VHH binders against Putative glutamine amidotransferase MTH_191. Designs and how they scored, part 12

Target 1, 304 residues: Putative glutamine amidotransferase MTH_191, of Methanothermobacter thermautotrophicus (o26293)
Amino acid sequence: CGIAGVVYKDGKLHSVGADMTRMLHALQHRGPDSAGFAIYGGLGLEENDYLLNIEVKDKPGLLDMVKETVELVSPIGSDEVIPSVENHIIYRCRITLESFSQLKPLIMDIDSIDDVIVLNGSHSFEMIKDVGSVLEIADRYDTWSKKGTHAIGHTRFSTESIVDRYHAHPFQSYIIPDITVVHNGQITNYWKIREPLERKGHIFETNNDTECIVHYVADKLASGYSLEEALEQSVKDMDGPFSYIVGTPQGVGIAKDQLGLRPGVMAENDEVFAVASEEVSLREVMDTSEVEQISPGEVRVYEI
Key: E = the ipSAE of ESMFold2; O = the ipSAE of OpenDDE; V2 = 0.75 times the mean of E and O plus 0.25 times the DockQ between their complexes.

## First folded at step 1 (VHH)

Design z06 (framework vhh_7zox_3)
Fold by ESMFold2-Fast, scan of step 1:
Structure z06 (fold): chain B 304 residues (1-304), chain A 119 residues (1-119)
Amino acid sequence: as target 1 above (304 residues)
Amino acid sequence: DVQLVESGGGLVQPGGSLRLSCVASGFTVSSNYMGWVRQAPGKGLEWVSDIYSGGSTGYADSVKGRFAISRDNAKNTLYLQMNRLKPEDTAVYYCAKLRYEGYFTQDYAGQGTQVTVSS
């Protein structure tokens, strides 16, 4: 699996979708089976607006049922249908809710429909994740044209039964909005981390280590930790080997376990902060021979 | 083993009240995001109410001011107090351990309890 993140320091819109596509393509040898993106800063949504991504089997009447279910809660703003593989479409729509707390109940209603799975709901980022190579997904979703202030991404290697859209990275937590994680490696003390979070009310949908990380980081942020503090504490609490990248509306962070067995590198200039599994990914977004190896137990964060 | 045992449904007249109960085993209600969902005849599932681990509650607009969700931590039981019932509240009510992370599933291990509002 490969992970990558990029931040433009001026806080303005840049072609981060194209940047992340090139970064992940450089890591394709690490994971050809699926790819995912979280692209921040480009949506421009109003305070209570959300973007839903819904996987729908391509059969008559089903999309109409999904739309009717959404319209019980919110008028549908802009929407689109993106053809996908395996006789499925991805339906994307913009909605307005009274509060973030209404999002989970709406998703529950939609997901109750057979052959329909909600992939995510977000305010500050656009999530794109699907089965296929980076370039296939880039062409399908037109990631090349997508703008933002920063992005994180992932490429995955897995068998067909494990490579499904809703379990692909990035993962999101719904304790606080708009935090995303991409991850490479393993959390060897998984249940030591998960059990306290479950007792605090975090709901786990998978046994995926990445989900555990996003719950952990969201919990720390909700408790008043800075992103850097949350990542530093995670390195103390979680046993590797792992590397992971967190996206938030404010920026990007990377953390590497105490053993340092999973790769993580960074490069930085006056315009860009970039992190990735391998140097080849960093060189897609900046012209530099200066690449810094992230040390075991080290955390690096850039916030706009 | 997660189990949810629902009770309290029945036939009531419009304007009446019912209290639904859900006894949980295999996990702690106070530590989990819990709720009630219902399915009226000929309709899909509708979220009715929820309670977060921290105690904050939410309600569907159709039931606000009439229904109240609560829990008894000592009895590990979730409740739905339903007041001023209307014919349109007729549905099977499910107690659910709610889950959502990048996709949604709901765990309603109980068979549901039928609520019929009719004269």
Scores: ipSAE 0.000, ipTM 0.113, lowest interface PAE 17.2, mean pLDDT 82

Design z07 (framework vhh_7zox_3)
Fold by ESMFold2-Fast, scan of step 1:
Structure z07 (fold): chain B 304 residues (1-304), chain A 120 residues (1-120)
Amino acid sequence: as target 1 above (304 residues)
Amino acid sequence: DVQLVESGGGLVQPGGSLRLSCVASGFTFSSYAMGWVRQAPGKGLEWVSDISSGGSTGYADSVKGRFAISRDNAKNTLYLQMNRLKPEDTAVYYCAAGYLTFDSRLWDYAGQGTQVTVSS
């Protein structure tokens, strides 16, 4: 697997979709089965607006049922259908909710339809994740033209029995909006971390380590921790080996477990803060000879 | 820099044998699960075999009984002994390093691949 993050320090819109596409393509090695992006700062939604990404099997009547379910809660402001592989489409729509608390119940209602899966619902970031190579996904979703202040991404080299979109990174939590995680490695004390979060009301949809990480970080942030404090506490609480990158509306962070067996590197100049699994990824966004290896148990954060 | 360099591919007749090697550098080889994945012309990636850091092995049903995976931690080298090759084994073979979960094989690193062609 490969992970990457990039932040432009001036807080202005840059071609971060193109940057992340190049960063992840450098991590392809050969023919990975999926890739995903979370692109922040460019979506520009009004206060109560959200973007939903919904995977729908290409089957008569399913898309109509999805639209009808959404329209019980919100008018659809804009929408599009993006053809995907394996007889599926991705339906994207903008909705308006009276409160954030309506989002998760709506997602659960949509998910109750057979052969329909909500991939995410967001306010501050655009989620793109699908089956295929980085460049195929980039062309399908036009990531090359996407602007933002920062982005995180993931490419997966997986030989699972099923490669699917829902289990692709990034993952997000619905306890607080717009927190995303991409991850490689394993949490070996998974249930010790998960069970307390479930008791606090976090709803888990998978047994995926990445989902556990995003719920953990979201819980700490909701409890008043800074991003850096949340990540520092995670490397004390979670047993590796792992590396992960978190995206928030304010910036990007990377954390590496105490054993430090999973790769993580960073580079920084006056314009850009970048982190990734490998040095070749960093060179796609800056010309630097000074790449720093992230040490075991270390956390690095850049916030605009 | 992490590198996985495959070798040993080539053209072989049906029923023949080939031994692939993969030399790893830039990470602690003995701590990683290692594996072989392949991509046949016009098809997706297919897992072939894996070996844990502890030496436990797994094989795809299509190669079970014909292929043998092994590792030499002192040399940072992974091997795949391929016997009784079939035309269906024609593919680019990639060396991979990563981790094995209860339900998946997730790879952090992959080499550039070596071509195996089984043809009369």
Scores: ipSAE 0.006, ipTM 0.386, lowest interface PAE 9.7, mean pLDDT 85

Design z08 (framework vhh_7zox_3)
Fold by ESMFold2-Fast, scan of step 1:
Structure z08 (fold): chain B 304 residues (1-304), chain A 118 residues (1-118)
Amino acid sequence: as target 1 above (304 residues)
Amino acid sequence: DVQLVESGGGLVQPGGSLRLSCVASGFTFSRYDMGWVRQAPGKGLEWVSDINSGGSTGYADSVKGRFAISRDNAKNTLYLQMNRLKPEDTAVYYCATDYRSFGYLQVAGQGTQVTVSS
């Protein structure tokens, strides 16, 4: 797997979709057959509006059932169908909810339909994840044209089933809005981390390490931790080897386990903060000879 | 179909050495992270060591300085050299790979039993 993140320091819209496409293409050797993006700041939704991405098997009547389920809760403001591989489509729609707390129950209702999986629901970022090479996905979703203030991304191996799109990075938590994670590695004390979160009422949908990281970070942020504090505590609590990147509406953070065995590098100048698995990815967004290895147990955060 | 076949376990006295092997098939071995996990009697799985596709290695604190992981990509084989073995190293040792598991090392074989006793 490869992971990457980029932040423009001026807080203005830049071609971060194109930037992230180039960064992830440079990491294609780490995961040649699937990729994912979370692009922040460019979606421009009204307050209380959310974007849903829903994977639907391409069968007669199924999309109509999905739309009817959504319409029980919210009128559909705009929608589109993106053709995908393996006889599936991605249905993307914009909805209005009175509060963020209504989003997860709606997602669960939609997920109850056979051969339908909600990939995410968001206000501040656009999620794109699918089977294919980075460039195939970029062409399918037009990532080259997407603007934002910052983005995170991931490359992974190809999958054979609909369930594998859901398990692709980025992964999102619904405890607080718009927190995403991409990660490389393994949490070796998984149940030691998961059990306390379940005791606090977190509901896990998978046995995936990335979901555990998302729940952990979201729980800390909801408890009043800053992003930097949440990540610093995570490298004390979680046993590696791992590296992960968190996206929030305010910026990007990277954390590396105490052993420091999974790669993580950063480069920074007056305009850009960038992090990735490999130096080649950083050179796609800045021309620099200054590349810093992230030390074992180290956390780096940039917030706009 | 992923196959991982572990071998090299056995009975050894405290302070002794063993070399474990794992022959992999069904995937492009050189592209994936590989590792060793173990399960002691009555306990859960414990990560022991890993080696990424680039050759960087990691070790659990309990085995640092005593165990060495290595790989031979031409032979599709993973190794674990275990030195200065202790009774608490007694476990079934499993070869693991992150093939199609999103960076999470997964076991696929039957393992090899290591018993350290006098």
Scores: ipSAE 0.000, ipTM 0.165, lowest interface PAE 16.3, mean pLDDT 83

Design z09 (framework vhh_7zox_3)
Fold by ESMFold2-Fast, scan of step 1:
Structure z09 (fold): chain B 304 residues (1-304), chain A 119 residues (1-119)
Amino acid sequence: as target 1 above (304 residues)
Amino acid sequence: DVQLVESGGGLVQPGGSLRLSCVASGFTVSSNYMGWVRQAPGKGLEWVSDIYSGGSTGYADSVKGRFAISRDNAKNTLYLQMNRLKPEDTAVYYCARETWYSGTLFDYAGQGTQVTVSS
């Protein structure tokens, strides 16, 4: 798999969707089967508004049932249907909640409907993930036109012949808003990390390592850790090999395990902070000869 | 049951060449992502190159144009051709099997083979 992240230091909107598309396309040899994006700062949602992305099998009555379920909790502001492959659509809607604590129960209610899966719910970022090459997904979702302050992304290789959008990266946790993770590698002490989180009330929907990482980081942040502290502690607690990138409303961080088996590089100038699996990805967003290898056990963070 | 055995390392002068081999048993190399990683003295492990099950290849920028990864499906063997070697290529080189789908890059690695570039 390939991972990438980019931050514009001025905190203004830039063409980060186009940037991330180019960065991930440079990593296409690492994962041709699916790609995903988390783009921050460009949604422009009002306070208390959230965006839901819901995968719905395209059959009569099902979308109506989804809408009815949402409307029990929130009026639907704007909405749209994005066609996808294999008789599925992505339904996107803007909702208004009185508190963030209403989001998780709503997602569980929607997920209880057969042939319906909530991909994510967010305030500060737009999630785009689907099956296909980076350029196919970019054209389908118009990532070239997406603006934001920063973004993270992922390319995946799949050995199974199925469409599985939910398990594509990025992953999100719901104990705090708007934390996303893209990941390359394995946590070899997975259950030692997962079991304490489950005892704290985290709900796991998969046995995916990436989901475990996002729950871990969210738990640390909710406990008062800074992003840098959370990532530094993860490197001590989690056995690799892995590299991962985390996105938050404030910025981006990358962590590399103690063994250093997964590639990770960074480059930085006055305008941009960028991280990725390979140097060719960094060259898509800046012209620099000063590429830095992320060392085993090292963490790098940029916050606006 | 799964085993990877590297060979072909040794001492070579700057500008020289070496070809590393990795014999796999217990699985088929052509059906998996395969790669090479290295560990230089006093440093961590660094990815060098990989080959996708479909045949596409990737390389670290430090070795592009000098190293070439390949495989021989009949012999179930992975190779790394290393040309124009530099002192900074000195490292233990490991052959590894990758599984990208489940978030595992290297499921198995061999014992490694030492490459020393000295002058």
Scores: ipSAE 0.000, ipTM 0.142, lowest interface PAE 18.7, mean pLDDT 83

Design z10 (framework vhh_7zox_3)
Fold by ESMFold2-Fast, scan of step 1:
Structure z10 (fold): chain B 304 residues (1-304), chain A 120 residues (1-120)
Amino acid sequence: as target 1 above (304 residues)
Amino acid sequence: DVQLVESGGGLVQPGGSLRLSCVASGFTFSSYAMGWVRQAPGKGLEWVSDISSGGSTGYADSVKGRFAISRDNAKNTLYLQMNRLKPEDTAVYYCAKYRPGYDWFSSDLAGQGTQVTVSS
């Protein structure tokens, strides 16, 4: 797997979709089976508006059932259908809710429909994840044209014969809005981390390490930790080998486990902060030979 | 002059077990992280498991709970205990010597590998 993140320091819109596409394409040898993006700052949604991404099997009447379920809770402000592979479509719609706390119940209602999976719901980032190469996904979703202040991304090498869209990175937690994680590696003390979070009321949808990381980080942030403090504590609490990147509305952070068996590198200039699995990814967004290795147990964060 | 000699592969039925061994020479074995990577027919290399010089272990999701990596520094030997084998585990398995600070993509695969075939 490969991971990458990029932040423009001026807090203005830049072509981060194109940047992340190039960064992930440089990492394609690490993961040819699927790719995902979380692009921040470009959606421009009004307060209480959310974007849903819904995987729907291409069957007569099924999309209509999905739309009817959404309309019981919210008018649909805008929508589109993106054809995907394996007889599926991705349905995207903008909705309005009274509060973020109503989003997860709506998602559960939609997920109750057979052959329908909600991939995510967000306010400040656009989630793009699907089966295929980076360039195939880029063309399908037009990532080249997408603007934002920062982005994180992932390429996956699946150890399974079938690649699943829902389990592609990034992952999101629903206890606080707009926190995303992309991850490479393993948490060897998974249940030691998960069980306390479940006791606090976190609901896990998968047994994936990446979901565990996003719940952990969201829990720390909700408890008043800064992003840097949350990542520093995660390195102490979680056993590797892993590297992961967190996206928030304010920026990007990367954490590397104490074993140091999974690579992580960074490069920085006056305009850009970038992190990735490999140097070739960083060179797609800045012209520099000054690449830093992230040390075992080290955390690096940039917030706008 | 790194040498890695894998052994222990073979034909096994689904649900069976195999134990792979890798005898290392030409470097200070105890000072390096080691791992196992595999290559299924017609596919690229895939990371399976690794173990640090201090004994900390990691596993790919597809093998977690079924495989166990271990090392014997006195014998310069790396092991992979494979349980509840599946047809999807069919591959040539390579022993990997890690470079400090790098993962399996940058490792030395100096051996010929050992073939594991899981078939009825």
Scores: ipSAE 0.000, ipTM 0.251, lowest interface PAE 13.0, mean pLDDT 85

Design z11 (framework vhh_7zox_3)
Fold by ESMFold2-Fast, scan of step 1:
Structure z11 (fold): chain B 304 residues (1-304), chain A 118 residues (1-118)
Amino acid sequence: as target 1 above (304 residues)
Amino acid sequence: DVQLVESGGGLVQPGGSLRLSCVASGFTFSRYDMGWVRQAPGKGLEWVSDINSGGSTGYADSVKGRFAISRDNAKNTLYLQMNRLKPEDTAVYYCARGEVYHTYLDYAGQGTQVTVSS
């Protein structure tokens, strides 16, 4: 697995979808099986508007059932169907909720429909994750044209043929809005991290390490930690080997475990902050020979 | 729920042999590239061996000719046969799924300790 993140420091819209596509493509040297993106700053949604991405098996009546479920809670402001592989579609719709607290119950209601999976619901970022090579996904979703202030992304290098969009990165928590995680590696003390979060009321949908990380970070942020403090504490609490990148509406952070066993590099200039698994990704977004290895236990954050 | 459970580690004298096993569950084992990485005390992760879904194998120079990786897709099990063990082979050995040669891992097990000493 590869991970990448890029932030433009001026807080203006840049072609971050194209940037992230090139960064992730550089990481697919052995052959890709899936990729995912979280692109921030480009959606421009109004207060209380959310974008849902829903995986639906392409069979009669199922999409209508999904739409009816959504309409019990919100009118659908705009929507589209994106054809995907293996007889599935991605249904994307804009909704308006009274409060963020209505989002997770709606997602659970939609997920209760057989052959339907909600991939995410967001206000400040656009989620794209699917099966295929980075370039195939980029063409399918037109990531080349997508603008934002920053983005994070992930690619898998395994040679699998099964479709598993739900477990692909980025992952999101619904404790607080718009926090995403992409991750490489493993948490070896998984249950020691998960059990306290479950006692606090976190509901886990999977046994996936990435979900555990996003719950942990969201919990710290909800408790008043800064992003940097949350990541620094995660490095102390979680046993690796891992590297992960967090996206928030304000910026990007990367954390590397205390053993330093997963690759992680960064480069920074006056215009751009970029992090990735390998130097080759950094060269896609900036012209620099000043690449830093992220040290064991190190955390780096850039917030606009 | 993806699980990788290693076994077969232990204490062995130089020149001895051990066979590590890794039982996988929660995914279609036969479709994934698998391998072994290790971490010696105070050192970083080192790729040891990998085997792709088609059965092709690779080995680190430090273990070539001494170790053999194999898989049994019917049992969802990955193996590492370790022969002519050296003190330098002392490490925690992790079963892993992913691009194991680059240590880009989707998942790894909890590890099994191998100690080679008299």
Scores: ipSAE 0.000, ipTM 0.148, lowest interface PAE 18.5, mean pLDDT 84

Design z12 (framework vhh_7zox_3)
Fold by ESMFold2-Fast, scan of step 1:
Structure z12 (fold): chain B 304 residues (1-304), chain A 119 residues (1-119)
Amino acid sequence: as target 1 above (304 residues)
Amino acid sequence: DVQLVESGGGLVQPGGSLRLSCVASGFTVSSNYMGWVRQAPGKGLEWVSDIYSGGSTGYADSVKGRFAISRDNAKNTLYLQMNRLKPEDTAVYYCAKPYSTRWYEGDYAGQGTQVTVSS
């Protein structure tokens, strides 16, 4: 797998979708099976508006059931259908909720429909994740045209016989809004991390390490930690080998475990902060000779 | 079959030099991220150095300025030049391809080569 993140320091909209597409394409040798993006700052939703991305098998009546389930909770403000592979569509709709706390229950209701999977619900970022190469996904979703202040992304190599959209990165937690994670590696003390989070009310949808990381980071942020403090504590609490990148509405962070066997590099100048698995990815967004290796147990964060 | 074969270790005095080699078969060194990791007696694995497919290199702070990683594409071989060796560099050194699953027990981690630095 490959991971990448980019932040424009001026806090203005830039072509971060195109940037991330180039960064992830440079990492395609690490993961040809699926790719994903979280693009922040460009969605421009009103307060209490959310964007849902829902995978629906292309069968008569299923999309109607999805729409009816959504409309029990919110009118649908805008929507679209994006054709995908393997006899599936991605249904994307904008909704309005009274509070963020209504989002996860709605997602669970939609997920209860057979052959329907909610990929995410978000306020501050646009999630794009699907099966295929980076360039196929970029063309399907038009990532080239997408603007934002920052983005994170992932390319996946699957050792499983089945590659699916839901298990593609990024992953999101729903205890606080708009925290995303992309990850490479393993958490070897998984249950020591997961059990306390479940006791706090986190609901795990998978047994994936990436989901465990996003729940951990979201929990620390909700508890008053800064992003840097949350990541620093994670490298003490979690046993690797891993590298991961976190996206928040404020910025991007990268963490590398104590063993340091999963790669991570960074570069920055006056305009851009960028992190990735490999230097070739960084060169897609900046012309720099000053690439820094992220050391084992090290954390780097940029917040606008 | 994929194989990594390390060589070049041995006993050296502090301040001495060694050059480690890693001959790869079953894949191409020049198109893959690779590196060196080490394990000192009674300790865990420590990353030492790496080289990216594009040729960029990185080093742990403990070895920066003393070690140099390189590769020979024609020989499909990865090297680690170790200069000004210290007793704390004593370890088994492994050639690794870090993004393979089971890197710590898999075919992409070599057998290792012992480096001992003592007077």
Scores: ipSAE 0.000, ipTM 0.125, lowest interface PAE 19.6, mean pLDDT 82

## First folded at step 2 (VHH; framework vhh_vobarilizumab_d1)

Design v15b (from v15 with Y32N S52T; at its last look DockQ between E and O 0.01; V2 from the best seeds 0.00; counts 0 for: pae E 16.6 > 2, placed apart)
Fold by ESMFold2, look of step 2:
Structure v15b (fold): chain B 304 residues (1-304), chain A 119 residues (1-119)
Amino acid sequence: as target 1 above (304 residues)
Amino acid sequence: EVQLVESGGGLVQPGGSLRLSCAASGSIFSINAMAWYRQAPGKGRELVAGITSGGSTSYADSVKGRFTISRDNAKNTLYLQMNSLRPEDTAVYYCAARIWEQTGYFDYWGQGTLVTVSS
């Protein structure tokens, strides 16, 4: 299991998909895994356009039902079907909504179809997550060709029958647009973090502690905190061994718990910021001669 | 917390059978997946078989058709029936569990039980 992030400081498009693929591959052990990517800055969608990312069981007529449900709300722009494993396809389509607030209700309508799960909807980043090795997923989705300004990613050792795609990292919050998290570790007091968020009316879909992290950060940002302030507060409020990377349209943030038990390294040069669970991953995208350990309780924010 | 204790390892001749057991205790109702891993001398740990709380199973290609994973929820026990054993199955076998709170990670591991397949 590992997390990684990469940010190009010049704000231009770079091969961050290839970078993240190499970084995550370096974190893998042999055997079946899962992997996930959030790749920011390369979609180039028009204002009010979104990319839906939908897991559909490969059954006659089911994809047509999904398309009909989407078309009640928006004409479908470009779309594609990506064959996946375990008798599923991944259907991706561009839609246009009147506002961001329509996105989650549409997701919920599509989710109501049996054997259909919306993995995410987004405006400024592409979510890729599936079961299999990093290289299998990279070939399936062509992560090698994906361009952007920054990316975060996660890999985990698993079997294809044990891991569902929806609960793989990255996790996304819809409290504000395009906030994602990848995480190693455990939030041991997650119920105490979750309770205030639920009192505000935020709805949790899972009991996964990574969902708790992404909603917490998104809520703080929505309440006027800077990303750095939100992450600093999270380190004070959250217990347990953790390291996480948050992605936003403007960059990434990194936080590590006060005990600092999870491994993590970072480095920066005049072109790139990078962070990873292990140095071998970091070395895939930059020289590691100036590698820093992420300190207990440390927060870092890298914005373009 | 979850505690896992394996048993049932031992010495067996090629072609023989063993049944491994893993008793789970502690926060067992939060477990969403369990698995058997193995580690041969000088190699990394590899997945052998996994089972979700919903009963879906998966197997490494090298053991498919020979090994069967099962779970008895009433006894909180994971099993691995190993048939047609081969010398390359010699390894320490570990029981692993993943909780609902942290999808995708196997955070809890047993101490391991040694399986030796030799004439």
Scores: ipSAE 0.000, ipTM 0.163, lowest interface PAE 16.6, mean pLDDT 84
Fold by OpenDDE, look of step 2:
Structure v15b (fold): chain B 304 residues (1-304), chain A 119 residues (1-119)
Amino acid sequence: as target 1 above (304 residues)
Amino acid sequence: EVQLVESGGGLVQPGGSLRLSCAASGSIFSINAMAWYRQAPGKGRELVAGITSGGSTSYADSVKGRFTISRDNAKNTLYLQMNSLRPEDTAVYYCAARIWEQTGYFDYWGQGTLVTVSS
């Protein structure tokens, strides 16, 4: 699979949706599978507002049940239905909560409905992930027009995991607000990493090792670690071949395993910080003369 | 805006116990994580213990098994139970809260409370 991230240093809104689409398309060497985006800075939501993305099977009355469940907790301010593949729709709605701590319980309630899966809830970024090619998904969700300050993204190859929307990257943790991860690789000491997190009360929804990574990093940040420190510690604690990119409201970070078994490159100039699996992705947003290889065990972070 | 006020510090003998409290006021519903830090004379500030909104806890290796961090949401108060205190635990202890404020995380700090462990 391929991963990418981009940050505009000036903190202004840019066409990061289009940028990330081009970056991911450059990494897509096979036919359609799955792809995903986390686009930060452009949502423009009010305080305590959240955007929910929900996969709903196209069955009569099911969407109404989802809306009713949401309305028990929060009025729906706005919503839209996006047609998708395999007899499913993507329902998006804006809600208001009194606190961030209410988000996860609501998500769990919605997930309890048969043939319904909450993809995510967010405040400061837009999640776009689906089945299909990068370009198909970009057209479906109009990622070309999405503005933001920074973004991360992922394109998947069919040999690595279950091909569905729920297991598509990015993964989000709800330990802290609006943290996402895209991942290329495998954590071989997965249970060693997961068990301590579960003992702390963190709830895992899947057995995907990418979910473990985002919970790990989120837990460190919640405990007072900087993003750089959290990533550095992850490289020490996690085993196996991996490269992953983290998105936060403040910026982007990349980490490589101690042996450098998965690829990772970066480029930086006065305007842009960019990271990716391959140089060809970076070429979409900046001059390649500034590209450098990330060393094994190294982390790179840029926060606005 | 959030205000944090620490209390419970003082002089204690080695092997003794103290309980620190941190009262939070203001926009407390936006608090996502809280933590205790400490700064000993001539040293930098270091993390002692942290707790997430979900109740997950973390401890520095030096205090693991001796200190316990907890939070009472109804009282908007953070606690640090310190047992088996050692002279090297002598420091000013600070309460910290991480708050989500629309566009990012902001950290708020208390004024600190002095803990002295001495025979």
Scores: ipSAE 0.000, ipTM 0.196, lowest interface PAE 15.2, mean pLDDT 90
ESMFold2 (binder alone), look of step 2: mean pLDDT 84; pTM 0.848

